VH-VL binders against Protein PLASTID MOVEMENT IMPAIRED 1 (PMI1). Designs and how they scored, part 4

Target 1, 154 residues: Protein PLASTID MOVEMENT IMPAIRED 1 (PMI1), of Arabidopsis thaliana (Mouse-ear cress) (q9c8e6r131to284)
Amino acid sequence: LVRIGMQKLSCLLSVEVVAAQNLPASMNGLRLGVCVRKKETKDGAVQTMPCRVSQGSADFEETLFIKCHVYYSPANGKGSPAKFEARPFLFYLFAVDAKELEFGRHVVDLSELIQESVEKMNYEGARVRQWDMNWGLSGKAKGGELALKLGFQI
Short names: E, the ipSAE of ESMFold2; O, the ipSAE of OpenDDE; V2, 0.75 times the mean of E and O plus 0.25 times the DockQ between their complexes.

## First folded at step 2 (VH-VL)

Design b4 (from ber_c, 14 letters changed; framework fv_bermekimab; at its last look DockQ between E and O 0.02; V2 from the best seeds 0.00; counts 0 for: pae O 13.1 > 2, placed apart)
Fold by ESMFold2, look of step 3:
Structure b4 (fold): chain C 154 residues (1-154), chain A 123 residues (1-123), chain B 107 residues (1-107)
Amino acid sequence: as target 1 above (154 residues)
Amino acid sequence: QVQLVESGGGVVQPGRSLRLSCTASGFTFSSYGMHWVRQAPGKGLEWVAVISYDGSNKYYAESVKGRFTISRDNSKNILFLQMDSLRLEDTAVYYCARDEWFGELSYYGMDVWGQGTLVTFSS
Amino acid sequence: DIQMTQSPSSVSASVGDRVTITCRASQSISNYLAWYQQKPGKAPKLLIYAASSLQSGVPSRFSGSGSGSDFTLTISSLQPEDFATYYCQQANSFPYTFGGGTKVEHK
């Protein structure tokens, strides 16, 4: 596989899964996990160890790592900045012992995080590599939220 | 052979101006970010300024901001440092150094350095 | 500005010794750290970039480790040509800053 005129940036996506919180009482006792994978394939998917819901919270406090590549067109002398190809990842909470339950899916495009980091460097002279996320959950978990911190390393 | 050569250093009086040049050869100059780094005699290294590969972004150490201007001429493979309102604390050997042209996102170090040019003062 | 605290300021060592130099950043800098070697009267030479990546042409006895705020340069078996001053440098944000240097000298 060849991408004409593009270079390959080797990346490590880091995902600190903090907690699923404000969960309905009906979820107490469930064993939950968080899965992260490339949107286009389950290959290389990672997930947390199971974490049991107690008093409306599952406190994972676990960091996941995913190796990947992001292709980009380098900046040129005509004032065209580097352009990064989309690299979407899926994130979802799941119940280990009740796979029929659905709590929502979230997509983060790593190329957009990289682009945001480049823009911050351009305008403030600082590299930003970590983002705090709080995502609303759906289905049986409606009203709850998933807290995590995303990052990447080059 | 990849090479950077600084010139334009010398003995000046405080408050005067000086323009340093750095001539690049053996590589595609317009693909690299360029830095100035200085070292006072007997002291450590101090980063001074950087300019992106196309000249569109420039950053300066606080100690030189407003007094020094970094620039480049990609058609001639020359990096410049215009130093105005010179002070005694600017006494140093000034090095130019190159940075991989992805340096704003990725950092691969300053991998090629010139030999340095000395700026000093006299009464 | 991010301060880089380098220690020790000097090391007396013999050929064959394992030498360890540390560098601490005042804020997290991820892996945006480089190590340089400088001999008297010469320009610095890049040894390590991205905290742990060995620059081309640098002997494998040099290694770097660390992430975040604490970093180490290790020379596994000191050679006569390794007596020099070593600097760390952060590239997380401008202004880029160097550590104060560590002079590695003959014992």
Scores: ipSAE 0.012, ipTM 0.635, lowest interface PAE 7.8, mean pLDDT 87
Fold by ESMFold2-Fast, scan of step 2:
Structure b4 (fold): chain C 154 residues (1-154), chain A 123 residues (1-123), chain B 107 residues (1-107)
Amino acid sequence: as target 1 above (154 residues)
Amino acid sequence: QVQLVESGGGVVQPGRSLRLSCTASGFTFSSYGMHWVRQAPGKGLEWVAVISYDGSNKYYAESVKGRFTISRDNSKNILFLQMDSLRLEDTAVYYCARDEWFGELSYYGMDVWGQGTLVTFSS
Amino acid sequence: DIQMTQSPSSVSASVGDRVTITCRASQSISNYLAWYQQKPGKAPKLLIYAASSLQSGVPSRFSGSGSGSDFTLTISSLQPEDFATYYCQQANSFPYTFGGGTKVEHK
């Protein structure tokens, strides 16, 4: 893709993987992991250490870091704010010893988090730096949820 | 060359009003956010106010909120600070400064400053 | 408001010395911090932005480090022109706030 007129920003995405929780009893004993990757490629994926489900939860308490670039067009003097190119990341829970199981997939666009932080600074006077995410799971984990805290550094 | 020049400072009486101006040259003024920063004699720097590149967003320090108004005229490359209900505590050199902050992901600092204009009070 | 505590308030140093100035924010400001140098009778000059990025034209003996709440400005080998007052400034939230300043003066 041609990115004429765009500037490149180096970012470090931080993903604090808190827990998979409120899981059905049938999930107890499974070893789970959480994977984060750029949506467009499987290269550079990062994942947590395996964590066994006990009493309906797997408490990962692990932070993952992903280095990436975000492209943007800076603000102009004609009333247009900075515009960021989409930078989607894919998040999903997986079972280490049962890879055929699917628990749902969630996409977070890093450019939207960056845009929100900039907009809050411009309109409310304070930057947003942490996003608490709680996603409902599907398949064998239906009724459970995945809890994460997202942040980024420039 | 890139330059900011303040004017309008002087000796004033408490309770009066004063308007400061900051004239920009050598860069596209309408593309930058603009700040007013003051410094009392022998004291440190105190941030006063900011205005976005298009004038749509403004923020003020609590000490000046409701008394000072920041504005800009992009057609003339001029930044203003209207200072009402002046107090002895407003005695300071007032600097204007630019930054490319509006819409940026990182803070690039206030990279160009004017020479300052002194606001003081008669006995 | 975010309070910026800068230390020391002054330091007496000689040419060639390593000078370290610290700045502490009352809450996390990530890397939204700049350092300025001010010489008597002059406007401040930007030295460091984004906590650790050296401004164009600033000598490499100046460096910044830190993130979150604790920040440091270092002058690796003090030169005669470096005797000045230095300020940190946060841009995490409005109002922007400056540290109290550190005066680097001759022994």
Scores: ipSAE 0.261, ipTM 0.732, lowest interface PAE 4.1, mean pLDDT 89
Fold by OpenDDE, look of step 3:
Structure b4 (fold): chain C 154 residues (1-154), chain A 123 residues (1-123), chain B 107 residues (1-107)
Amino acid sequence: as target 1 above (154 residues)
Amino acid sequence: QVQLVESGGGVVQPGRSLRLSCTASGFTFSSYGMHWVRQAPGKGLEWVAVISYDGSNKYYAESVKGRFTISRDNSKNILFLQMDSLRLEDTAVYYCARDEWFGELSYYGMDVWGQGTLVTFSS
Amino acid sequence: DIQMTQSPSSVSASVGDRVTITCRASQSISNYLAWYQQKPGKAPKLLIYAASSLQSGVPSRFSGSGSGSDFTLTISSLQPEDFATYYCQQANSFPYTFGGGTKVEHK
């Protein structure tokens, strides 16, 4: 009902999980995974295969894909750009066998990425973009970083 | 194939020293913590010592603390147990075992063991 | 030190029987418990880690349960190759300690 008048855009979110790096020595050997899901629901959540920390690093080298829809209002005749409904995704590192551990959570709004892409297309003629993400970790992983590469297709 | 092979056991006199070795093959030795576990004849298992993947962290059983020293040479894939001031109660088969070293956060067991090396004493 | 009390010390069973071995820790060890199998003249073999996780290659007839201070190893249907001594081991804190062992023998 709230989306009456809005248009739906099919989107494929790609998340290249590169590595968790600079992890404390206390985490060495720990099996880690990266989870990506919609912020509001666990439905459709995807995660990497487990990767063990070795010498302070977990090299995942895995790409996750998530199909989703984004809603938007078309641009009006007065030059206002399309307005996308927020589509936040949650990213977090987790320990496979120690789920009680928290290393921090990060949110990326896919609609913002799409909007940037659309704007770039309008001005530069290029829609396809990749975003490199490097997030600091918390908890027992304080001092470490999670490296990702985000992209999407529409 | 993943393998651990102990050596250095034998017959010793009380008060003497002995150095055990454990040679690893078939896996990235430097990525694993390593344990020594011993078993007296006809008795149960007794944990002896552990060393972290890089040798920076070591722990010992009270029964051997101050007498035994665990160490490793990752360039040669060898684990060592220097046993000084040996006592009759140290008689046992000594096993080395690998552990995916998770520190204080997790434990996944000692999943690979050697066949052991026997340490006994002369009468 | 954490004491691990394993029971029974021995059990006589037949092929096909359900065998249950218990291990009690003197204090809570969360799920930091492993189970090992040892046959005469052989090194121990890891069966279960993290109290209930089956080690790769171990038959599904083996299972572990429990958390805190009480743990159980179960063999749902004993096979001829299962006659051996079994040990529990805590890894909650150093020094690591083993249970006294349970010998599963032919009836």
Scores: ipSAE 0.000, ipTM 0.588, lowest interface PAE 13.1, mean pLDDT 90
ESMFold2 (binder alone), look of step 3: mean pLDDT 91; pTM 0.940

Design b5 (from ber_c with heavy chain R98K D99T S100D D103G F104S W105G G107Y H109P, light chain A91Y F94Y Y96W; framework fv_bermekimab)
Fold by ESMFold2-Fast, scan of step 2:
Structure b5 (fold): chain C 154 residues (1-154), chain A 123 residues (1-123), chain B 107 residues (1-107)
Amino acid sequence: as target 1 above (154 residues)
Amino acid sequence: QVQLVESGGGVVQPGRSLRLSCTASGFTFSSYGMHWVRQAPGKGLEWVAVISYDGSNKYYAESVKGRFTISRDNSKNILFLQMDSLRLEDTAVYYCAKTDYYGSGSYEPFDYWGQGTLVTFSS
Amino acid sequence: DIQMTQSPSSVSASVGDRVTITCRASQGISSWLAWYQQKPGKAPKLLIYAASSLQSGVPSRFSGSGSGSDFTLTISSLQPEDFATYYCQQYNSYPWTFGGGTKVEHK
């Protein structure tokens, strides 16, 4: 819709994809990838290189970058902080040779991470630079988990 | 309440086409994979096709591959099965079925089924 | 394709009986097996998923066991509403396949 009265912030989302781990034995030998995209569109989606499951894990150890714009209303002179428009990203594990398999999907709103970082700097003096994420997988990968670390730069 | 309602079944002639629809309500349709399963009169269940939550991935049983096309309209919560070059062996009640791929902490294949729509042939 | 073989094809039982149905996969499917109940003229209903997990709302008299290639559905004490046809289904790999069904009928 319309973004009247809002300013635009250029942002770089970084996703350090660590591993899909504790996977069932039936997953051994599959080539897996992790995809990150804006929730509203597949355009500009980024993916890891394929990584084969061995001994219950796929150790990606790859960092993905995705550029985006986040819209916000600037702080007013009466002490109200800046307010950011939602910018949700979709994360999911996929099998390269079996794309019909679904292992769950996770949504992270980048605007919430930015808001939290700004608030912590103002009130605690702490700078939140990285968020550790560990998501349980479903489907054929149930019992396993996807480990990654999120960060952003503006 | 989760509801799946099939429509579009009927009596057809061999070689003709038919399009089935399944209208979904009571859940976030765009978040789940959807399937078609059929059952010939007096026989067992046979899996037909699957479509992923966003429509990007599809898979078909060999018996229908090249003749049937699964699709979905997430803005209207409707699942479709376009059936071309129909054969007598396609006579069955067709069910749409929901899977639980996301969010429940489990992998449940067919947690909800529609009531089915019958596809049969004139003699 | 993975073939699913159910036995028996039918079983005659009385209320209160313990009923056991078996399902064999032609290759290993880990625990990716579900059990469904179907009554005449009705759609199937999910009873058990992941071989042994009871679906919400399903009575505790239903239980599943097994892994790999051999699986069992047990009804510990058959009730009048349990007379139906039961199907196993593998969801380890596409195409998903069902067993031939087991009809539990009155003795």
Scores: ipSAE 0.000, ipTM 0.494, lowest interface PAE 15.4, mean pLDDT 83

Design b6 (from ber_c with heavy chain S100Q Y101G Y102I D103T F104I W105F S106G G107E E108Y H109Y F110M Y112V; framework fv_bermekimab; at its last look DockQ between E and O 0.27; V2 from the best seeds 0.00; counts 0 for: pae E 9.1 > 2)
Fold by OpenDDE, look of step 3:
Parts: structure tokens; C-alpha cells; sequence
Structure b6 (fold): chain C 154 residues (1-154), chain A 123 residues (1-123), chain B 107 residues (1-107)
């Protein structure tokens, strides 16, 4: 069993959905949403309220929260850091009334964010508070970008 | 039993140097980060410095940076604080404290403390 | 540097009372906060770490809550041995900084 000897960490992932910007004019009036889910399962997926595109932008200004667990092997205190099991999350923009449209998907591993936070503290003396994400969009939203701010807490 | 014992405190003159020691017992010293924290008489706690388990990383409070040096000898289970260019404002009880070391976030919470050693000045 | 502001600076209470101490950080520190207890002439003792995790051996009447910038230490039912000074400490970034302390005194 993969998780033998591993410990479980409770974590809250915060996703501030800022805006979808520089969208083609053809998307004006379209209601958009942003979905965040675990990569391996649709269970527990969260999404923003619908936001209409106006003048090439959808300003969500909404924060999503996801409670999850991360598994890890403890550090041995002798130079070997904790080893985290991957916890990938899937992010994507969708059209509420045209769900067949695809605008691209992005993956972020929460375990990597935690690891980066630990490293920043150890080497720079400061925690990483948030991760600014700016992802290019595809399909009918080609040329547009999705802006997010990620964070976590225990 | 887990224990930390500070020593080396005393009365000094301004501008002089003093080296504090903290002897650890009851646990694997080389596996834990260590801190120095001081407390002026009748005042609150002030964090001074931290050193990682292997001595590879060190951080200092601005008030002591350039004057104090934290170090350790893992073969002897001793933590040191070399204090140079001492000032009157350095008057305090100096505590050594063990990093908790049970979290995965590189958190340096201090779960074990020594009894402290007093550093004062003569005029 | 991150400033930690505790309130109140002192509180008079009786055995059995519910005591609440607050700590505010000058900026967001997520859950990187600890609470310590210090009795006169003694070294500090860790009570709470990671804002709400109870240190081993600490009575369950102690609890911590909060995240971001505002934090609270609660003693649900004050006991005679709980009269002491309490400090919060941020572990978000170096230099670590403590609150000014809160002295819990006999009423």
C-alpha cells in the first residue's frame, strides 16, 4: 500500500479568481465560470458564480475554497525534506450556456506549493503567501488570459 | 528527559564579548533547529536567532545582526551564541529553545526551553 | 518586520472564568502563529502552534483560533495554575516577532 507510513495533512486551498481578460469580442455577452477540482475526481469540485463577458473581460472577483488532505512522509531531520504525495488540481474556464466549448485546462499541484513554501522559509526566511497565476486561454478564447491567486493554509 | 541548560551569562562591560552555551540532552540534538530568545528584565520576549539542524542556515534579529553569531557543535550537543560588541540594551535573560520539528512547513515553533542565563552590564 | 499586537495587556479573572486573548498581525501570516505561557521566573512554554494545534501535554481548556491577521487564545475555564503571562508569536517570516504579552491576574 502506497500510503503505509505516510501522514495526513489537512489543508485549505484558496483560489482567488480575479478575471478572464483580453477575450475576443465574439465572447462578449457570454456567461463564464471557473471550475476548480481535484484532477483525479470530479467530487468536491467548486466553481465561481457566472460572470458575463463585457468589453473582452469577465471580472469574477471571487474566492473559492477547497478542503483537502495531503499525504506525506515525514522528514528525517537529517537533511531529507518531507516527501509529499502529489495533489494535483485542475483549473478551467467554462461557458455556462455552452459547456461544449473548451478554453484550455491547467494543473497545479498543491504539494508543490507547500514544498515551495517550506523552501522559501528555509532559504529566504519568508513564507510564500500567494501564487499569482496568469494562464493563456485556447479555443474560442484564444488570446485571452485567466488571472488567479492561489494560497493555502493548515 | 528532554532538557536544555544555558550557561555563560554574567556581568560584562559595554563593548566586550561574551559567549553563551546551551547544552542539550534527552533528544537527538542534531535533528533539531535551535533558537535563542531573550527577555529584558520586566519586558517581553524578543527573538534573537535561529540555526538549522545542520548549521547550514542562520537568521538573526536586526538588533543583533553583525554582532551576534549563532553556531552549534552537534558532536557535543551544544548550541552557542557568540555576542560581540555588547551594548546595554542587550541586558536580558537569554533562553535557548528547541525547534519543534514536527511540522512539514519548516515552522520554527519552540517547544522546549532552557532555564535561561542572565547577561547584565557593569558601569 | 511583522508587528504583533496583543490585547488586552492585562486581564483580571477568577478561577472558572472564560478568558480570551487576541493577537493581531500587521500583515497576513496565514496560520503561522504560536501561543506561549510564561510564569514568573520561568521560561516560556509552548501552548498552541499553527494557530490552533494544541501542543502535547497542554490541557484541552486551551484553544487557539484564527487565520490571516486576527488570532485568539481561549481558556475555557481558568484554573489556578493558569495565572501567567501569555505571548503570541508569528512564524511567517524572519525575524520572528512576539506580541507584547497579556498578563492574566487574580481578580
Amino acid sequence: as target 1 above (154 residues)
Amino acid sequence: QVQLVESGGGVVQPGRSLRLSCTASGFTFSSYGMHWVRQAPGKGLEWVAVISYDGSNKYYAESVKGRFTISRDNSKNILFLQMDSLRLEDTAVYYCARDQGITIFGEYYMDVWGQGTLVTFSS
Amino acid sequence: DIQMTQSPSSVSASVGDRVTITCRASQGISSWLAWYQQKPGKAPKLLIYAASSLQSGVPSRFSGSGSGSDFTLTISSLQPEDFATYYCQQANSFPYTFGGGTKVEHK
Scores: ipSAE 0.061, ipTM 0.705, lowest interface PAE 3.0, mean pLDDT 90
Fold by ESMFold2, look of step 3:
Structure b6 (fold): chain C 154 residues (1-154), chain A 123 residues (1-123), chain B 107 residues (1-107)
Amino acid sequence: as target 1 above (154 residues)
Amino acid sequence: QVQLVESGGGVVQPGRSLRLSCTASGFTFSSYGMHWVRQAPGKGLEWVAVISYDGSNKYYAESVKGRFTISRDNSKNILFLQMDSLRLEDTAVYYCARDQGITIFGEYYMDVWGQGTLVTFSS
Amino acid sequence: DIQMTQSPSSVSASVGDRVTITCRASQGISSWLAWYQQKPGKAPKLLIYAASSLQSGVPSRFSGSGSGSDFTLTISSLQPEDFATYYCQQANSFPYTFGGGTKVEHK
C-alpha cells in the first residue's frame, strides 16, 4: 500500500463553495447541495448544507475541507522536474429533494494544482495556492454556473 | 532538541573565499528547505539564499549571484554556503535557518535559526 | 523586489503598555508575512507566520493582523522580556525581503 520510490504529501483540499447562479426560474425553491469527493471513493466525501434557490441563485458561502494524499517523484539532477501522481476529485451540484436531476459533474486533479504551485514557487518565486473556478452547469440547470474557490494546505 | 550550528566564519581579505557550514540536529534535515540570512553589524536582516529539501532548486539574492553557492549534504545533515570573490559589503553575521515548509513546499517562514557565524575583513 | 517598510523605527514603552508595529509591502502579498523577534547578540525568533498564525511556544499577548499590503504586530501587554527588535518579512515571492526593523525599548 506504500508507493515504492515515491514521496507522500499529506494535503488538505479546501473548497469555498460560493454560489450556483444564473439558474432557470424553474429551479427556484429547490434545495441544492455541492458534494466533493475523491473520484475513486465516497470515503471522506463532504457536502454543503442545503441551500435554497432564490431568484436564480443558491448562495452557499461555505468552505469544505477534504484530507488526502498526493504522491510524487522528486526532480532528478538531469533537468527532469518533479512529477506528481494524479489525485482527481469529483465535484457536483445536487438537488436534495429531487434526486433524479443531474446538473453535471466536474473533475479537478489536485496533483495538477500542486504541480503548478511548486513550479511557480521553485522557478519564478511566486506563491500560487488558490484558484477561482466557474463551471457551467448542465441538465435542468443549463445556462447556470457553479462558482468555487479551490486551495490546498500541507 | 532542534538545533542549527554555523561554523566557518572568520577574518579574510577581500577577493578571497570562505565556506560556511551549518550542522543540523534533532529533525529530519532532508525534509526541509534551508536558508542563509545575513546581518551587517548594527543593521537589519538580509536574505541571501535558499535551497530546496533535496538540493534541486536554489535561489540567491542579486547581491551574491555568481559569487555565492548554496549546497547541502543530506547524508551528513550539513548545509553549506561557498562564498567566492568576497567584498567588504559581505561583512555580516551569517545565519542558517530552516524553512517551515516540508519536502517540496517552501513556506519561506524561517522557524529555526542558528546563532550565526561572523565574516569580517582584515585591513 | 517587494520592499517592506516598518514603522516606527523605534518605540519607547513601559511594561504593561499596548505596542503596535506596522509593516507595509510595496505590492500585495496576500497574507504571506512573518514577524520575528531579535534580542541583542541572539538569532531572530519566529513569532507569527501567515500574517496572523501564532508560532508554537509564543505567548498569546502577541498577535498579527492584516492582508494585502498593510500588516500589524500587536503586543497587548508588554512584558520585560519583550524589549527587542522586531522584523517583518514577506514570503510572497523572490527575493524574500525583510523590513528595516522596529526597536522596542524600555523608557
Scores: ipSAE 0.006, ipTM 0.642, lowest interface PAE 9.1, mean pLDDT 88
Fold by ESMFold2-Fast, scan of step 2:
Structure b6 (fold): chain C 154 residues (1-154), chain A 123 residues (1-123), chain B 107 residues (1-107)
Amino acid sequence: as target 1 above (154 residues)
Amino acid sequence: QVQLVESGGGVVQPGRSLRLSCTASGFTFSSYGMHWVRQAPGKGLEWVAVISYDGSNKYYAESVKGRFTISRDNSKNILFLQMDSLRLEDTAVYYCARDQGITIFGEYYMDVWGQGTLVTFSS
Amino acid sequence: DIQMTQSPSSVSASVGDRVTITCRASQGISSWLAWYQQKPGKAPKLLIYAASSLQSGVPSRFSGSGSGSDFTLTISSLQPEDFATYYCQQANSFPYTFGGGTKVEHK
């Protein structure tokens, strides 16, 4: 029973999808979307509105929200720090008009963002609350990149 | 009996120094971060400083930075605040408070408070 | 520094009343917010931490809500011992900052 003695932290993951940019000319005219979901299930997945590629860019400028739980073991009196269970999310770009195209996938573990925020607080006196991500794309979108900003609320 | 007791407050003259102490009992002092918070007469709460459980990290409010020094002695369960170059605006009741660190997080919230020690200035 | 704006500065209430106190942060602080109660001549007491978690031993009539920049403390049915000053505090970054306080006083 993996979660015996663990407590539950309610979290709201925010994903500000900025743009897919520096795309090859061959992608102009395609409608793209960005999908975010828990790695282990397609249930509860969220997606941006489709955005058409124009002059090598699809400027989504849309924020997605996913409510979830992160499990953790609280710190104990014997000196053990709080420990967070992994909470991975899968991110990927997709083409509405060409479902067979794959542009790469990226996994971000929300528990690691929370842990980094705690560590930054201890070291720098302020929590990291926003993570700027810039991922290289593959397949037909090779050479392009996906720009987004991650955050969370507890 | 988790308890924090402040001492060392009193009447001082501007420009002088004063050292406050906070004695902890009833819990494992060395496992908790500790804070100093002050309150001017008739005013609200103002956070002053924090020290990590092992004394390696310290942070200060801008108004006291460079003048106040927070420290601790884990072998004696005592927290200190060394106050140099005291000013009239430092007049306040000074509270020590325990960080709720070992319950869930660290250096986040203050769950146990002392009764405070008053620092004032002579006329 | 993160500025915490608390409202109202005072409220007159009767036993049995529902009392609502609000706190606004000058920037997003997630749920890194606590509420404290202070009675005259006494040290503050932690009521709520992480915006909505009730501290052990605190009566259930106290509740906290909100995230990001807007937060609320609610006392569902005011009791005689609840007449006090209430403070919010952000724990997102150093320096920690408190709201200006809300004094809950007798009508």
Scores: ipSAE 0.380, ipTM 0.786, lowest interface PAE 3.5, mean pLDDT 89
ESMFold2 (binder alone), look of step 3: mean pLDDT 91; pTM 0.936

Design b7 (framework fv_bermekimab)
Fold by ESMFold2-Fast, scan of step 2:
Structure b7 (fold): chain C 154 residues (1-154), chain A 126 residues (1-126), chain B 107 residues (1-107)
Amino acid sequence: as target 1 above (154 residues)
Amino acid sequence: QVQLVESGGGVVQPGRSLRLSCTASGFTFSSYGMHWVRQAPGKGLEWVAVISYDGSNKYYAESVKGRFTISRDNSKNILFLQMDSLRLEDTAVYYCAKGDSYEYTYSSGTYTFDYWGQGTLVTFSS
Amino acid sequence: DIQMTQSPSSVSASVGDRVTITCRASQGISSWLAWYQQKPGKAPKLLIYAASSLQSGVPSRFSGSGSGSDFTLTISSLQPEDFATYYCQQANSFPYTFGGGTKVEHK
């Protein structure tokens, strides 16, 4: 990967894993976890403690942190904002007791969150630093959703 | 730069014991599950044992259960395999292998073995 | 235990050939499959994880596909350094199990 002319920014991605909810009754009793990692590598992956499904919900209430670097081209001083190289993260729900089950994979590009935060501040005068995410689940968890709150620190 | 270096292999008599060691560097050893995988001469790969990042969970292949003990010293970045009641069927090159999941206690931090040591040979005298 | 069946056991190929190796699990393993390359006298090296994700530093001529029970490793244009034995491995459940291996040999 050639990064000539780019600068490096140290970032901390925070993932507040709220709950997997509205799950089918057949999922009750299963222990679930949520995994977060860089899309291209499992190095530095983090996971929640397992949480048992009860009454259609697994209430994790746990925050995960991942340190990473984001590469960018600085603002040019002529009104153009900084441009960030893509930094995608993969999120997925898994069953500790039934690893053969898949509930869908979700990708969020940290560079897009940073860019949105910068753009909102510059163009609307508002600062956005936390994103509420609700993703529909698939497979045996179809009809359920995964609720997360994403943030970052520079 | 990840490096795993095994030691402790050698020639042993049936029924005796051996302790293998694996020294790790180039990554945060205390944050990853670790494995032993063996390969008999001319044969394929056989998974032997795993230990979670914090040492709280351990799993063994049925063929070694009750005879082998996996352990780790996170302060020294060393993985161990204590091999008791050795049998001729235990003849193999033993590899130390790193799990790929950061601080995952369940499933002992493994979805694949992303780095391997050079291996240490365990064999038996006539 | 989940049994992993690899085919073929060996394949004769020439530089530039497309090589395909298959791996079948005795039960569903989702995408929890990895592929390794082992050269004589050397430790195995991870090529592909999660069935289709290429490990950092591995040439793009290697690719993996499949899910559930049937998986494939493809080498799009065989190079001299690719003559080796290849293994699949499931990480769906304990004990972790490997396929029997496929030896890629000179024709």
Scores: ipSAE 0.000, ipTM 0.497, lowest interface PAE 16.1, mean pLDDT 84

